# VH-VL binders against q7dma9r51to147: the designs that were tried, part 25

Target 1, 97 residues: q7dma9r51to147
Amino acid sequence: GDQVIYHCTVRTLDGVVVESTRSESGGRGVPIRDVLGNSKMILGLLEGIPTMHKGEIAMFKMKPEMHYAEIDCPVSAPENFPKDDELHFEIELLDFS
Key: E = the ipSAE of ESMFold2; O = the ipSAE of OpenDDE; V2 = 0.75 times the mean of E and O plus 0.25 times the DockQ between their complexes.

## First folded at step 5 (VH-VL)

Design Xk8 (framework fv_bexmarilimab)
Fold by ESMFold2-Fast, scan of step 5:
Structure Xk8 (fold): chain C 97 residues (1-97), chain A 130 residues (1-130), chain B 108 residues (1-108)
Amino acid sequence: as target 1 above (97 residues)
Amino acid sequence: QVTLKESGPTLVKPTQTLTLTCSFSGFSLSTSGVGIGWIRQPPGKALEWLAHIYWDDDKRYNPALKSRLTISKDTSKNQVVLTMTNMDPVDTATYYCARGSPEYVYDSSGITKYIYFDYWGQGTLVTVSS
Amino acid sequence: EIVLTQSPGTLSLSPGERATLSCRASQSVSSSYLAWYQQKPGKAPKLLIYAASSLQSGVPSRFSGSGSGTDYTLTISSLQPEDFATYYCQQYGSSPYTFGQGTKLEIK
C-alpha cells in the first residue's frame, strides 16, 4: 500500500479544535505516517486521502458514520471524543508514495 | 510554486464566442482531487462563479449561464479552456482562473465535492464592444 | 440561489484597530461552507478563510472567521497597513456558488 504523511486538525461544527498534529493548534508538530490498506484508519480518511494531491490542504466534513461511529469501525474513538457528532478533518498531505 | 495565468482576446464583439485558456504550473490535473474553476468580475461588481472542471473530467456550470459555457482540459499541456458563446457588452469583466481546493462530505450516498479557490491567476480583462 | 449580503459596504478604521466584517446569507449555508477572500486594487482575490473558520496556510493569525447558518463574520484583530483592501465572502454549500458584494476597508 501507499504510504501517506499528513497533518490533521479535527474540529467540531463550532470550530473547536478536538485534536491536531500542528503545534499552533496544541499538537506536537509531528505529522501522521500511515499506510493505506494496511493500517487501521477511519473510513473517511481511508477514502478521502487518496483523492488528494501532495501539498494540498483539504477539508473532509464527516458525518458520524464516516468516522468513529462507523459500524464495525476498526479503530476506537479517543476517550471523550465527540464520536456521534459531525466532525471536520483538515488534512495537509505532505507525501504520498 | 503554484502559478496560474489566463490568456485570450482582450476585445470581443457582441454575438462572438470568447475562448480563454488557463495555463498552470506547480501541480497536475492528473492528480486526484485537483480542479480548476473560472470566476469573473465586472468592473465595480461582485465576483461570479462560471464553471469548474475536476481531474476526473467532472464538470460543473453556473445554471444561469450553462447554455453558453463549455469547460475542457488538456492534462498533458497543463491547460483548462473556457468557451462562452453569444457575448454581450454586459459580459465585460475581468476573468480569472483559480485552483479549486476540494472539500468532501462522505455519507451513505457517497462523496459530494464542494469547492473554494486557494490559488488565483492574475486575471484578464475582456471588453465586449462593437 | 443563496444571496450573500455583506455589511457595512465601507468600513473606515485606523491601523491597530479591530475590524469586524459581516456576511449574511438569504438561507442557511450547509455545513458552514463559507470562505473569505481579500482583494487589493488591480490584483486577484486571495483566500484567507475557508469552512467559515479555517485559516489558510500563510495567512497571518490576526485574521479569523466565525459563524454558522446565515450569519458569518471575518475579524482582523489589529489592523496593519497592508490589510486595507476589499473583502468578499463566498458560500459553496450549494450550487451555484455565490459571492457577497464586498466590504471595502479604508484607512482612517
Scores: ipSAE 0.000, ipTM 0.577, lowest interface PAE 11.3, mean pLDDT 83

Design Xk9 (framework fv_bexmarilimab)
Fold by ESMFold2-Fast, scan of step 5:
Structure Xk9 (fold): chain C 97 residues (1-97), chain A 130 residues (1-130), chain B 108 residues (1-108)
Amino acid sequence: as target 1 above (97 residues)
Amino acid sequence: QVTLKESGPTLVKPTQTLTLTCSFSGFSLSTSGVGIGWIRQPPGKALEWLAHIYWDDDKRYNPALKSRLTISKDTSKNQVVLTMTNMDPVDTATYYCARPEYVYDSSGITKYILYGMDVWGQGTLVTVSS
Amino acid sequence: EIVLTQSPGTLSLSPGERATLSCRASQSVSSSYLAWYQQKPGKAPKLLIYAASSLQSGVPSRFSGSGSGTDYTLTISSLQPEDFATYYCQQYGSSPYTFGQGTKLEIK
């Protein structure tokens, strides 16, 4: 499939950052690398990222069943992650190939 | 339905401070990713971006006007307020507030563009004259 | 700041004709941060295209955007009476976010 490289910041409905790849939000500054259709990605990113263009920044509002509370989710949520809450995923798509 | 409406004085004297309020309905500024921006348009001229405020109180200002601008929000009243100091006749313009809108919707996912503005208020003409 | 220059300033066409509107940036802009707006007299602008080529929900398919780097184009394949308006391009890739001066599309 298509390789995707992106930055991700995850926030609660109240705007609290729960995870980020960006250094200004407590991350390491290293973007995520995944392969669409073959990767262990949450459902909302598998559906959402293909709607983006290279260089685009978009916010995805996801119900729990579209991220870590998905039935048979291939990705384990980090400890104390609010997986049963609606979450907002701010994605900057750096490369799409 | 999402709506935005500007309110404030329609006539301001030179050197005075302009205060404009954007009142909105159909959404909350406590929702992550949501923001409100202010844009102005002098008669017959181009649009000029002024400032943005986001749900987390992150504020962005046009660098050319930053010393004159203050943007704030009152989430309990569903309002965003812009103040601009030291008004001059060249600041005569129609002032708009605007919000990014979702561009993709499916079961359980809504996508918003962060900097494109689809939902706009009707605009309010502010004339600066002695 | 990035300056956007639109051309022509005024374009006179008849319904059914194809319109091509240009927007040139003073510096390279990622296509992901280029938008087009339509504005009718006395009304607020309406978003038509975002990310240079993505059609906003509810906008008719006769509108399309293209381009990269410094050169961008808005095309209306077959003009309808309601399409006669002023069109603005905007970049939102670097602060301050800037708009072009507009192209007025008027009925011939």
Scores: ipSAE 0.268, ipTM 0.594, lowest interface PAE 1.5, mean pLDDT 84

## First folded at step 6 (VH-VL)

Design V1 (framework fv_umesolerbart; at its last look DockQ between E and O 0.44; V2 from the best seeds 0.00; counts 0 for: pae O 5.5 > 2)
Fold by ESMFold2, look of step 6:
Structure V1 (fold): chain C 97 residues (1-97), chain A 129 residues (1-129), chain B 107 residues (1-107)
Amino acid sequence: as target 1 above (97 residues)
Amino acid sequence: EVQLVESGGDLVQPGGSLRLSCAASGFTFSSYYMNWVRQAPGKGLEWVSYISSSGSWIYYADSVKGRFTISRDNAKKSLYLQMTSLRAEDTAVYYCARHYEYTYDSSGITKYVWAFDIWGQGTLVTVSS
Amino acid sequence: EIVMTQSPATLSVSPGERATLSCRASQSVSSNLAWYQQKPGQAPRRLIYGASTRATGIPARFSGSGSGTEFTLTISSLQSEDFAIYYCQQYNNWPYTFGGGTKVEIK
């Protein structure tokens, strides 16, 4: 279904950035484009993004099983990603169509 | 008993400096984001600043940016606001306040609620010439 | 920034009656809306978050409703301790902002 366009910054609970789409945090500055129900996404984003509205910046704290430690996770974690840690996912929802 | 107690409010002249403290007890201080919120006499509430649980993420209202510094000491369970270049418009009761976390299912994600569940009693800062 | 407008500025209500307080946001804040009560000389107390969820220990006579830009706090049967100033606050977008308050007075 719905297409979502968002920025995502992942941090340890003590604030260290481990992955980001934002250029100021080491990313390419290009938001992610996903289709809910079609694109492969981590479980925490599938559950969290539908609670958001366009322009919202939300912080989600996710246990490992809600991101890359999910059994049979459909997406690969980045190299050296702390997949067994509880992490903060900051999401800026740019579009929900 | 969950409690926040502010101290350090005083009468100061414009251009002066002051350091506010907030002592936390009855909860795991290091797990929570903390804030300063102020209220000018007879006026409404204005958010001033917040600091993440580790101290790594800090934001300020535009009206205080460059003049105020928020910090925390998790070992002492204390929150601080260092105020410099004080102006008459900074006259207010200053509250420390705790963020509320929100869980919306049992599957292991929490969406943060940036509303304040615990407030201190406030400390009065008066900036007068 | 998102401007929060509360109305009325003052509301005169007799004990035991219903009070209805309004809060309007200048743009949608979804359900990211909280209500606070402040009694004279005291710190604010959180009543409602998520537009409609009562905080722990808040009596059932307090209820919140609304989403988007229009929100309501209802006190179904005012008690003597409910005469206070009430503030709404959005936490959808930084910076988080408060309304100007509604003072609920006797009579």
Scores: ipSAE 0.313, ipTM 0.691, lowest interface PAE 1.3, mean pLDDT 88
Fold by OpenDDE, look of step 6:
Structure V1 (fold): chain C 97 residues (1-97), chain A 129 residues (1-129), chain B 107 residues (1-107)
Amino acid sequence: as target 1 above (97 residues)
Amino acid sequence: EVQLVESGGDLVQPGGSLRLSCAASGFTFSSYYMNWVRQAPGKGLEWVSYISSSGSWIYYADSVKGRFTISRDNAKKSLYLQMTSLRAEDTAVYYCARHYEYTYDSSGITKYVWAFDIWGQGTLVTVSS
Amino acid sequence: EIVMTQSPATLSVSPGERATLSCRASQSVSSNLAWYQQKPGQAPRRLIYGASTRATGIPARFSGSGSGTEFTLTISSLQSEDFAIYYCQQYNNWPYTFGGGTKVEIK
């Protein structure tokens, strides 16, 4: 699979940061390094990131079935997570190869 | 009416500091990403800085990185640009500009990208000895 | 950074004629390309975004086309109020960059 490196900030519709790789958003400041198709990525990112160019900034608004949905998501959502709500993923694609 | 109004432009000496403000009205300021764009007299447009809705994402042009600081106060519906170590080449009309989202669908995902749909009237910053 | 090159620098056109403005990116910016109009003493006004989407309130005579590295702004029939400077801008990559502008003047 393709290797990707990216920063990500996930927000609710209300703008609440759910998680982030950005230090200024409470993250560790370390970008995500994944292999598409071989990692436990959120389904929407698997489909969205390949549409991006290196260096691109994009916002992906994902339907519930595209993020932490039980059926399609390879990872479990935290307790009390709004599983049925749309989520916004702000992605900076740092590398794609 | 949707409006952005810049203020704070002034004449300053090289090495000086200046703080610009942008007051937003007519829309939910906290829902929008904001930018500063400047234009030197008789020249083209240059993007300066970007800040996300919450302020968590910030980007600067290389020409101002380390000298300028963008910030926002969503409660006051205001955008700011703190400028330090000002140089003659910083002389320009400074505009605040709102991001406008457009979308396309890909594999069930709506991708949002932004252009600048609303601009203020600009405020002139002159750096001269 | 992605360099945006606009041509021509100046375009002389008669009222009622077609104006074609070019914008080239040094690398692909997909469709993340906007066009702005600026008149003397005024702030820029967004005309086109997403390379080909006309902004609200913009007359139909304005149209944008292209993707990747080559883009075109077309004014099908130039009106008196259309004489201005036009800028293209990519917002695909950081830093955002503008073209040098094309001045559309009366022939």
Scores: ipSAE 0.023, ipTM 0.692, lowest interface PAE 5.5, mean pLDDT 86
ESMFold2 (binder alone), look of step 6: mean pLDDT 90; pTM 0.915

Design V2 (framework fv_bebtelovimab; at its last look DockQ between E and O 0.28; V2 from the best seeds 0.00; counts 0 for: pae O 2.7 > 2)
Fold by OpenDDE, look of step 6:
Structure V2 (fold): chain C 97 residues (1-97), chain A 130 residues (1-130), chain B 109 residues (1-109)
Amino acid sequence: as target 1 above (97 residues)
Amino acid sequence: QITLKESGPTLVKPTQTLTLTCTFSGFSLSTSGVGVGWLRQPPGKALEWLALIYWDDDKRYSPSLKSRLTISKDTSKNQVVLKMTNIDPVDTATYYCARHYEYTYDSSGITKYVWAFDIWGQGTLVTVSS
Amino acid sequence: QSALTQPASVSGSPGQSITISCTATSSDVGGYNYVSWYQQHPGKAPKLMIFDVSKRPSGISNRFSGSKSGNTASLTISGLQAEDEADYYCSSYTSSYTLFGGGTKLTVL
C-alpha cells in the first residue's frame, strides 16, 4: 500500500475540535503515518486521502457511516467521541508515496 | 444579499493602534466553514493578507505582522474587528474585509471543502501620517 | 517564506486568448493545489474569478479558465474583451497562511 503522512484535525459541525494532531489545536504536533489499505483507517479518510496531493490541505465533511460509525470500521472511536454525528476532518497531506 | 463593509478611521498617526470593523450581512459567522478575513493593498501595490477568523474562533495571522495584529469577532453583531498596533506610514493602504467561503464537492458521502475569498467589502483607505 | 510569482504585465487584442502564470517559488506552499484567481479593476475591490485551480464561481464568464501544471498555475482568458483589462492576482493558502502573487496587469490593445 501507499504510505501517507498527514496532519488531521477533527471538528464537530459547530467547530469544536474533538481531536487533532496539531499542537495549536491541542494535539501532540506529530503527524499520522499510515499505509493505505493495510492500516486501520476510517473509510472517509481511506477514500478522501488518495484524492489529495502532497502538500494539500483539505476539509472532509463525513457522515457517521464514513467514519467511526461505519459498520465494519476498523478503528475504535475515542471515549466520548461524537461518532454518530457528522464531523469535519481537516487533513494536510504531508507525504504520499 | 451578502455584503461586507469596512469602517474605522481613515487617518491615523504613527505609533497609534488602528482599529477596523467589518460589518457584514447575508451570512453568519456561526456557520461551520465560514471565515472573515482582512486584507490590505497599498496604493499601486499588490494585495496582502493580514488575518482570518473562523466560525470556531480559530485565528490566523500573517507571519510578518502577527505580533501587531489582533482579530476578533462578535457573531451577534455580525462584526469582525482587526486591531493593528504600532502603526507606521508604510501601513497606508486600502483595507478590505472579505468572506472566506467554502466550496463543496460531494462524493459518496464525503464533502470536500475548498476555500476562497468570494465576497469582498469595498475597502477603506487608511492613511498614516503625522 | 513562500511566494507566488506572476508576470508584471500581459497584453492582448480583442478576441485573442491570453494566459497569466502563477508560479510557486517554494514547495512549502501547502495549499497550492487550491489556487485562486482574482480580478481587480482600478478603484474596485478584487473579484473572485477562479478557485480550486480551475473552478468558476457562479456568474463568472466561461471565458475565464484555470489550470495547473507542476508548480505553475495559469489563468486563461479567451475571447479577450476590453472589460477584461484589469489586474489579476493569484492566491494560495496553507492552514496558517494565505499568500498572493504580485499581480499581473492585463492590457487590452
Scores: ipSAE 0.035, ipTM 0.691, lowest interface PAE 2.7, mean pLDDT 88
Fold by ESMFold2, look of step 6:
Structure V2 (fold): chain C 97 residues (1-97), chain A 130 residues (1-130), chain B 109 residues (1-109)
Amino acid sequence: as target 1 above (97 residues)
Amino acid sequence: QITLKESGPTLVKPTQTLTLTCTFSGFSLSTSGVGVGWLRQPPGKALEWLALIYWDDDKRYSPSLKSRLTISKDTSKNQVVLKMTNIDPVDTATYYCARHYEYTYDSSGITKYVWAFDIWGQGTLVTVSS
Amino acid sequence: QSALTQPASVSGSPGQSITISCTATSSDVGGYNYVSWYQQHPGKAPKLMIFDVSKRPSGISNRFSGSKSGNTASLTISGLQAEDEADYYCSSYTSSYTLFGGGTKLTVL
């Protein structure tokens, strides 16, 4: 169980923000805290975050089955989230311990 | 060995359309994650990014120049073409094409993007006359 | 297009370490992604020195290192040598466009 702390901004492939943790993008400005192996996370983040180093800002293109269209997804999609679309997930990894 | 080479007119008149061709070898623009971009550098000034085209025909343009730029590719000829309309003396610059590398991590549904211009052409000076 | 802010010039003596900064402006929404650094000698094409903040391409000396803290990326050159005298550009990419800094002239004294 490593702890990861990160900001996440989700966009359509043409750049429209769908959801963000960042205040400048309509979020609350509070990063997500997860524990790898214990926290409920979408598959795309479970696969992608281990490829990052602390302080990295990375963009992941995720097919629907890697986010909220996953069969038996352990996390509920936000309201009006385009769960059937391929999306960009921009991640800023603040801590990886 | 990967090479890129810019070609086109070296002297153009104001108001004309500038057409530049990037011919490359040692890689294919059909390879997933690969792109070719155009940049310029006025004499004694900073680098400026112009446009980028990817293997899947996705295109990006400088916001300030978008209305004047068109980028296209011919994958079978290993060429990328940039057109810039309504040329002005301020457009005098060395024009570069460069390969845009992606570090791709593809795990059956995710792709990680890590981008830089890793191989550059030698550049071609375009002078806009009066 | 928005610029990344770099100092216009920096200088150092042979054998010293120097650092070149690259700061994203606060008006650039979403910060900047995937910082890279380019070296350009006079009359030559730019050369990629650092990508993805801190990674070196094959063949680039380990005297060149990159880092990022907050909105500022840094290129550090240790053991400064005469051939390091050049212009240095930072660059960042978002999903919509690519941004280049204004460049920093490094003078080796």
Scores: ipSAE 0.367, ipTM 0.632, lowest interface PAE 0.9, mean pLDDT 85
ESMFold2 (binder alone), look of step 6: mean pLDDT 90; pTM 0.928

## First folded at step 8 (VH-VL)

Design T20 (framework fv_bebtelovimab; at its last look DockQ between E and O 0.63; V2 from the best seeds 0.00; counts 0 for: total charge +7 (limit +6), pae O 2.9 > 2, unsure alone 71.3 < 75)
Fold by ESMFold2, look of step 8:
Formats: structure tokens, sequence, C-alpha cells
Structure T20 (fold): chain C 97 residues (1-97), chain A 130 residues (1-130), chain B 109 residues (1-109)
């Protein structure tokens, strides 16, 4: 699989930040580094990231089952995450190789 | 060929409710992956976004005008309707409707936004008497 | 005043390159990263020229290019032609709503 490096900001549909990798949005400012197809990647990212170009910032609206409400989701949701909500996932793809 | 066309009154008196209809062809709001928005432009001034409705009936409104706006759709007629209450002379503008496409994956579990209005109607001038 | 600031006017001669800027002036525009650009000739509806900062829709000349650095997006028009004379608007998503810049009048000398 291909190497991906990206920032992720999750918001409610009304624009409230829930989680972010960006320092300006309460994160550590460290992008996620992963390999496409990792068993610990949420379904929405597995489907969405391949549609992106390197350097692209994209917004995805994801139904709950495409993120942490997936049955037997292999990734733990952050504390108090609204896992049953449809959410916006903003992804900045820094590297795709 | 995708087209949108605005219709409604050209002259309105203050305090009335303005109703504008966008009639479109070449696409449908019964199919996921698309929205229709409304914008306006006062004579000689900048564009201003008003509202947007998506095929799943998700609705967005300008925060400064939200209390005065209602957007709705009639899928069978390929129409989107904007109502604006308590009209005032400052609302004199050319009103446009425009398509905002979105991308849908698999069974509609995720949607990728493009954040743009790709096809616009010709606009309709609405004058509010002083 | 909009939260997106554009110069009121720019000018250039045929064959030159010009750049129009669009600067976010408010930190509450969290979606600023999704900049689009519209061209509007007198009496006509706006036309989408650039979306998602640098993407061109089908049928848009590669003379039009977009970029972003920090809080400023730019539209560059290379090989300026008389028909490029128009008003240009930047636009960005801001959480749940869309913002438009004040517009820039491009004059081709």
Amino acid sequence: as target 1 above (97 residues)
Amino acid sequence: QITLKESGPTLVKPTQTLTLTCTFSGFSLSTSGVGVGWLRQPPGKALEWLALIYSDDDKRYSPSLKSRLTISKDTSKNQVVLKMTNIDPVDTATYYCARSPEYVYTSGGITKYIWAFDIWGQGTLVTVSS
Amino acid sequence: QSALTQPASVSGSPGQSITISCTATSSDVGGYRYVSWYQQHPGKAPKLMIFKVSNRPSGISNRFSGSKSGNTASLTISGLQAEDEADYYCSSYAGKYTLFGGGTKLTVL
C-alpha cells in the first residue's frame, strides 16, 4: 500500500470542531502518517483519500457507519466523540506515494 | 445541457414577502450529489450568498439573513423556491440561482464537496420600492 | 465589508500576467481552504473559473491558475486578452455558509 500523510479536522454539520490534528483547532499540529488499507483506518477515509490529489484539501460528509459507528469498528473513537452523528471530515493530503 | 432560470416579481413593496423560483433542467434533485443555491447582487455591488438546499433536503442559510429566509424544493417540478420576508429597499438586487454539485460514493455513505457553484441562472432583477 | 479582502481594481496590457489576491481577515473562517474564483462580464451571470484553490472546470483556459499561501489565495491570468476584462470574485466556505470577496475589476489596457 501507498503511504499517506494528512491532516484531519472533524466538525459537526453546523461547523463545531470535534477533533483535529491541527494546532489552530486544538490538536498537536502533527499530521497522521499511515499506509492506505491499514486495518485501523475508518471506512470513510479508506474510500475518500484515494479520490484526492497530493496537496488537496477536501471536505467529506460521512454517515456514522463510515466512521466510528461502523459495526465492530477497528478504531476507538476519542472520548465523548459523537459517533452516531453524520459529520464533516476535512482532510488535507500532504503526501500520497 | 444543464440550465437554471429564475422567476418571480420584478417590483415588490416594502414589508412584503418575496418569493423566487428556480426552475432547472438537465439534472434532478431526486438524485444524490447535488444542491441548488441562491445568491444576490445589488446594483454595482458584490455577490452575496443567501441559501442552499441539497438533494437530501439539507439546508444552509446566510447567518445574517437566516431569520428572513426559507428555501424549499419541489422535486417533481425541478424547482427550488426561496422566500424572503419583510422586504426593504436594501434588498433590491439581481437574484441568481446556481448549482452546487457534490460527489457521492458507494451507497451514499460519504459525500465529497467541491465548495463551488458551477452553473448559474441568468439572474432576475428585483426592485423594492422606496 | 466582507471577511475576504480583494483589491478593488487591477490592470494589465495584452500578453502580460496579472494576479488578483484574496485574503481572509477573520480567524472564524475555518473553511477558507476551499477557495473558488468567479469571472463576471457586465450584464452576465458569474462563471466559475477555479475551484478548490487551483482546479479548473472543463473548458477553462490554462491561462487561469489559482494558488494559496497562508491566508491569501491568488488568481493569476497569463497572456492577458481583451476578453479577460471583467469583475472577479473569490469565494470560500466558512463552516456552514459561503463568503464572497468584494470583487476586483480587471481592466485590460
Scores: ipSAE 0.272, ipTM 0.673, lowest interface PAE 1.7, mean pLDDT 85
Fold by OpenDDE, look of step 8:
Structure T20 (fold): chain C 97 residues (1-97), chain A 130 residues (1-130), chain B 109 residues (1-109)
Amino acid sequence: as target 1 above (97 residues)
Amino acid sequence: QITLKESGPTLVKPTQTLTLTCTFSGFSLSTSGVGVGWLRQPPGKALEWLALIYSDDDKRYSPSLKSRLTISKDTSKNQVVLKMTNIDPVDTATYYCARSPEYVYTSGGITKYIWAFDIWGQGTLVTVSS
Amino acid sequence: QSALTQPASVSGSPGQSITISCTATSSDVGGYRYVSWYQQHPGKAPKLMIFKVSNRPSGISNRFSGSKSGNTASLTISGLQAEDEADYYCSSYAGKYTLFGGGTKLTVL
């Protein structure tokens, strides 16, 4: 599979940050490194990231079934994560190879 | 060529409901990823976003004006309608409708936003006065 | 609610480069990655000049460029021309909403 490196910030529909890889949004400043098809990742990212260009910043609105409320989701939701709500996922694709 | 045009009353009395219609051509709200929004600009003041409706009937409203706004679409007529209740002189402004093209469906449960208005109507001045 | 701050006015001579800043007052800078810039001449509708911080729509002169550092986005106009005299507004996505700056009047001397 393709290797992807990206920043991710998750927001409620009202714009409240619930998770982020970015330091300015409360994260550690470390981007995520995944391999599409081989890494555990939520369905919305698996489907959305391949549509992006390197360097692109995109906002994905995902229904619950596209993220942590997916049946047999391979990734566990963080504690107190609003997994049953629609969420916005801001993705900056740093690398795609 | 893509065009949008605002229509409606140019003079409204306080407490009335303002109804504005945006009629557009050159594109359709049946096309996935298209939105039409309303903005306004009081004379000599800054632009303010009011509402946005997408082809999938997703609606967005300004937080401060949400309780007064209703946006709807008639895809068959290529029209978007904005209703604003309890009008006040402070609502005097040029009202614009504009197209938002960067709303991309990646799957049934995913939409991607770029969030800009690329084509605008000429605007219509609405004056609120007793 | 978040706000965008722009200088009230900027000026430059023909051929010069000028920059207009747009600063988010919110500590949440995530939504500030969707900055757009609009040009508005007197009595005319706004025109999209830049979207997503640094992208130009088709037909927009390469004299217009956008960038961002921290919580400040910038519109740079190079080779300033008389026709560039206008008001310029920045806009940004914030959650479900769109914000606009107060606008900057650009005068070409």
Scores: ipSAE 0.038, ipTM 0.718, lowest interface PAE 2.9, mean pLDDT 88
ESMFold2 (binder alone), look of step 8: mean pLDDT 87; pTM 0.907

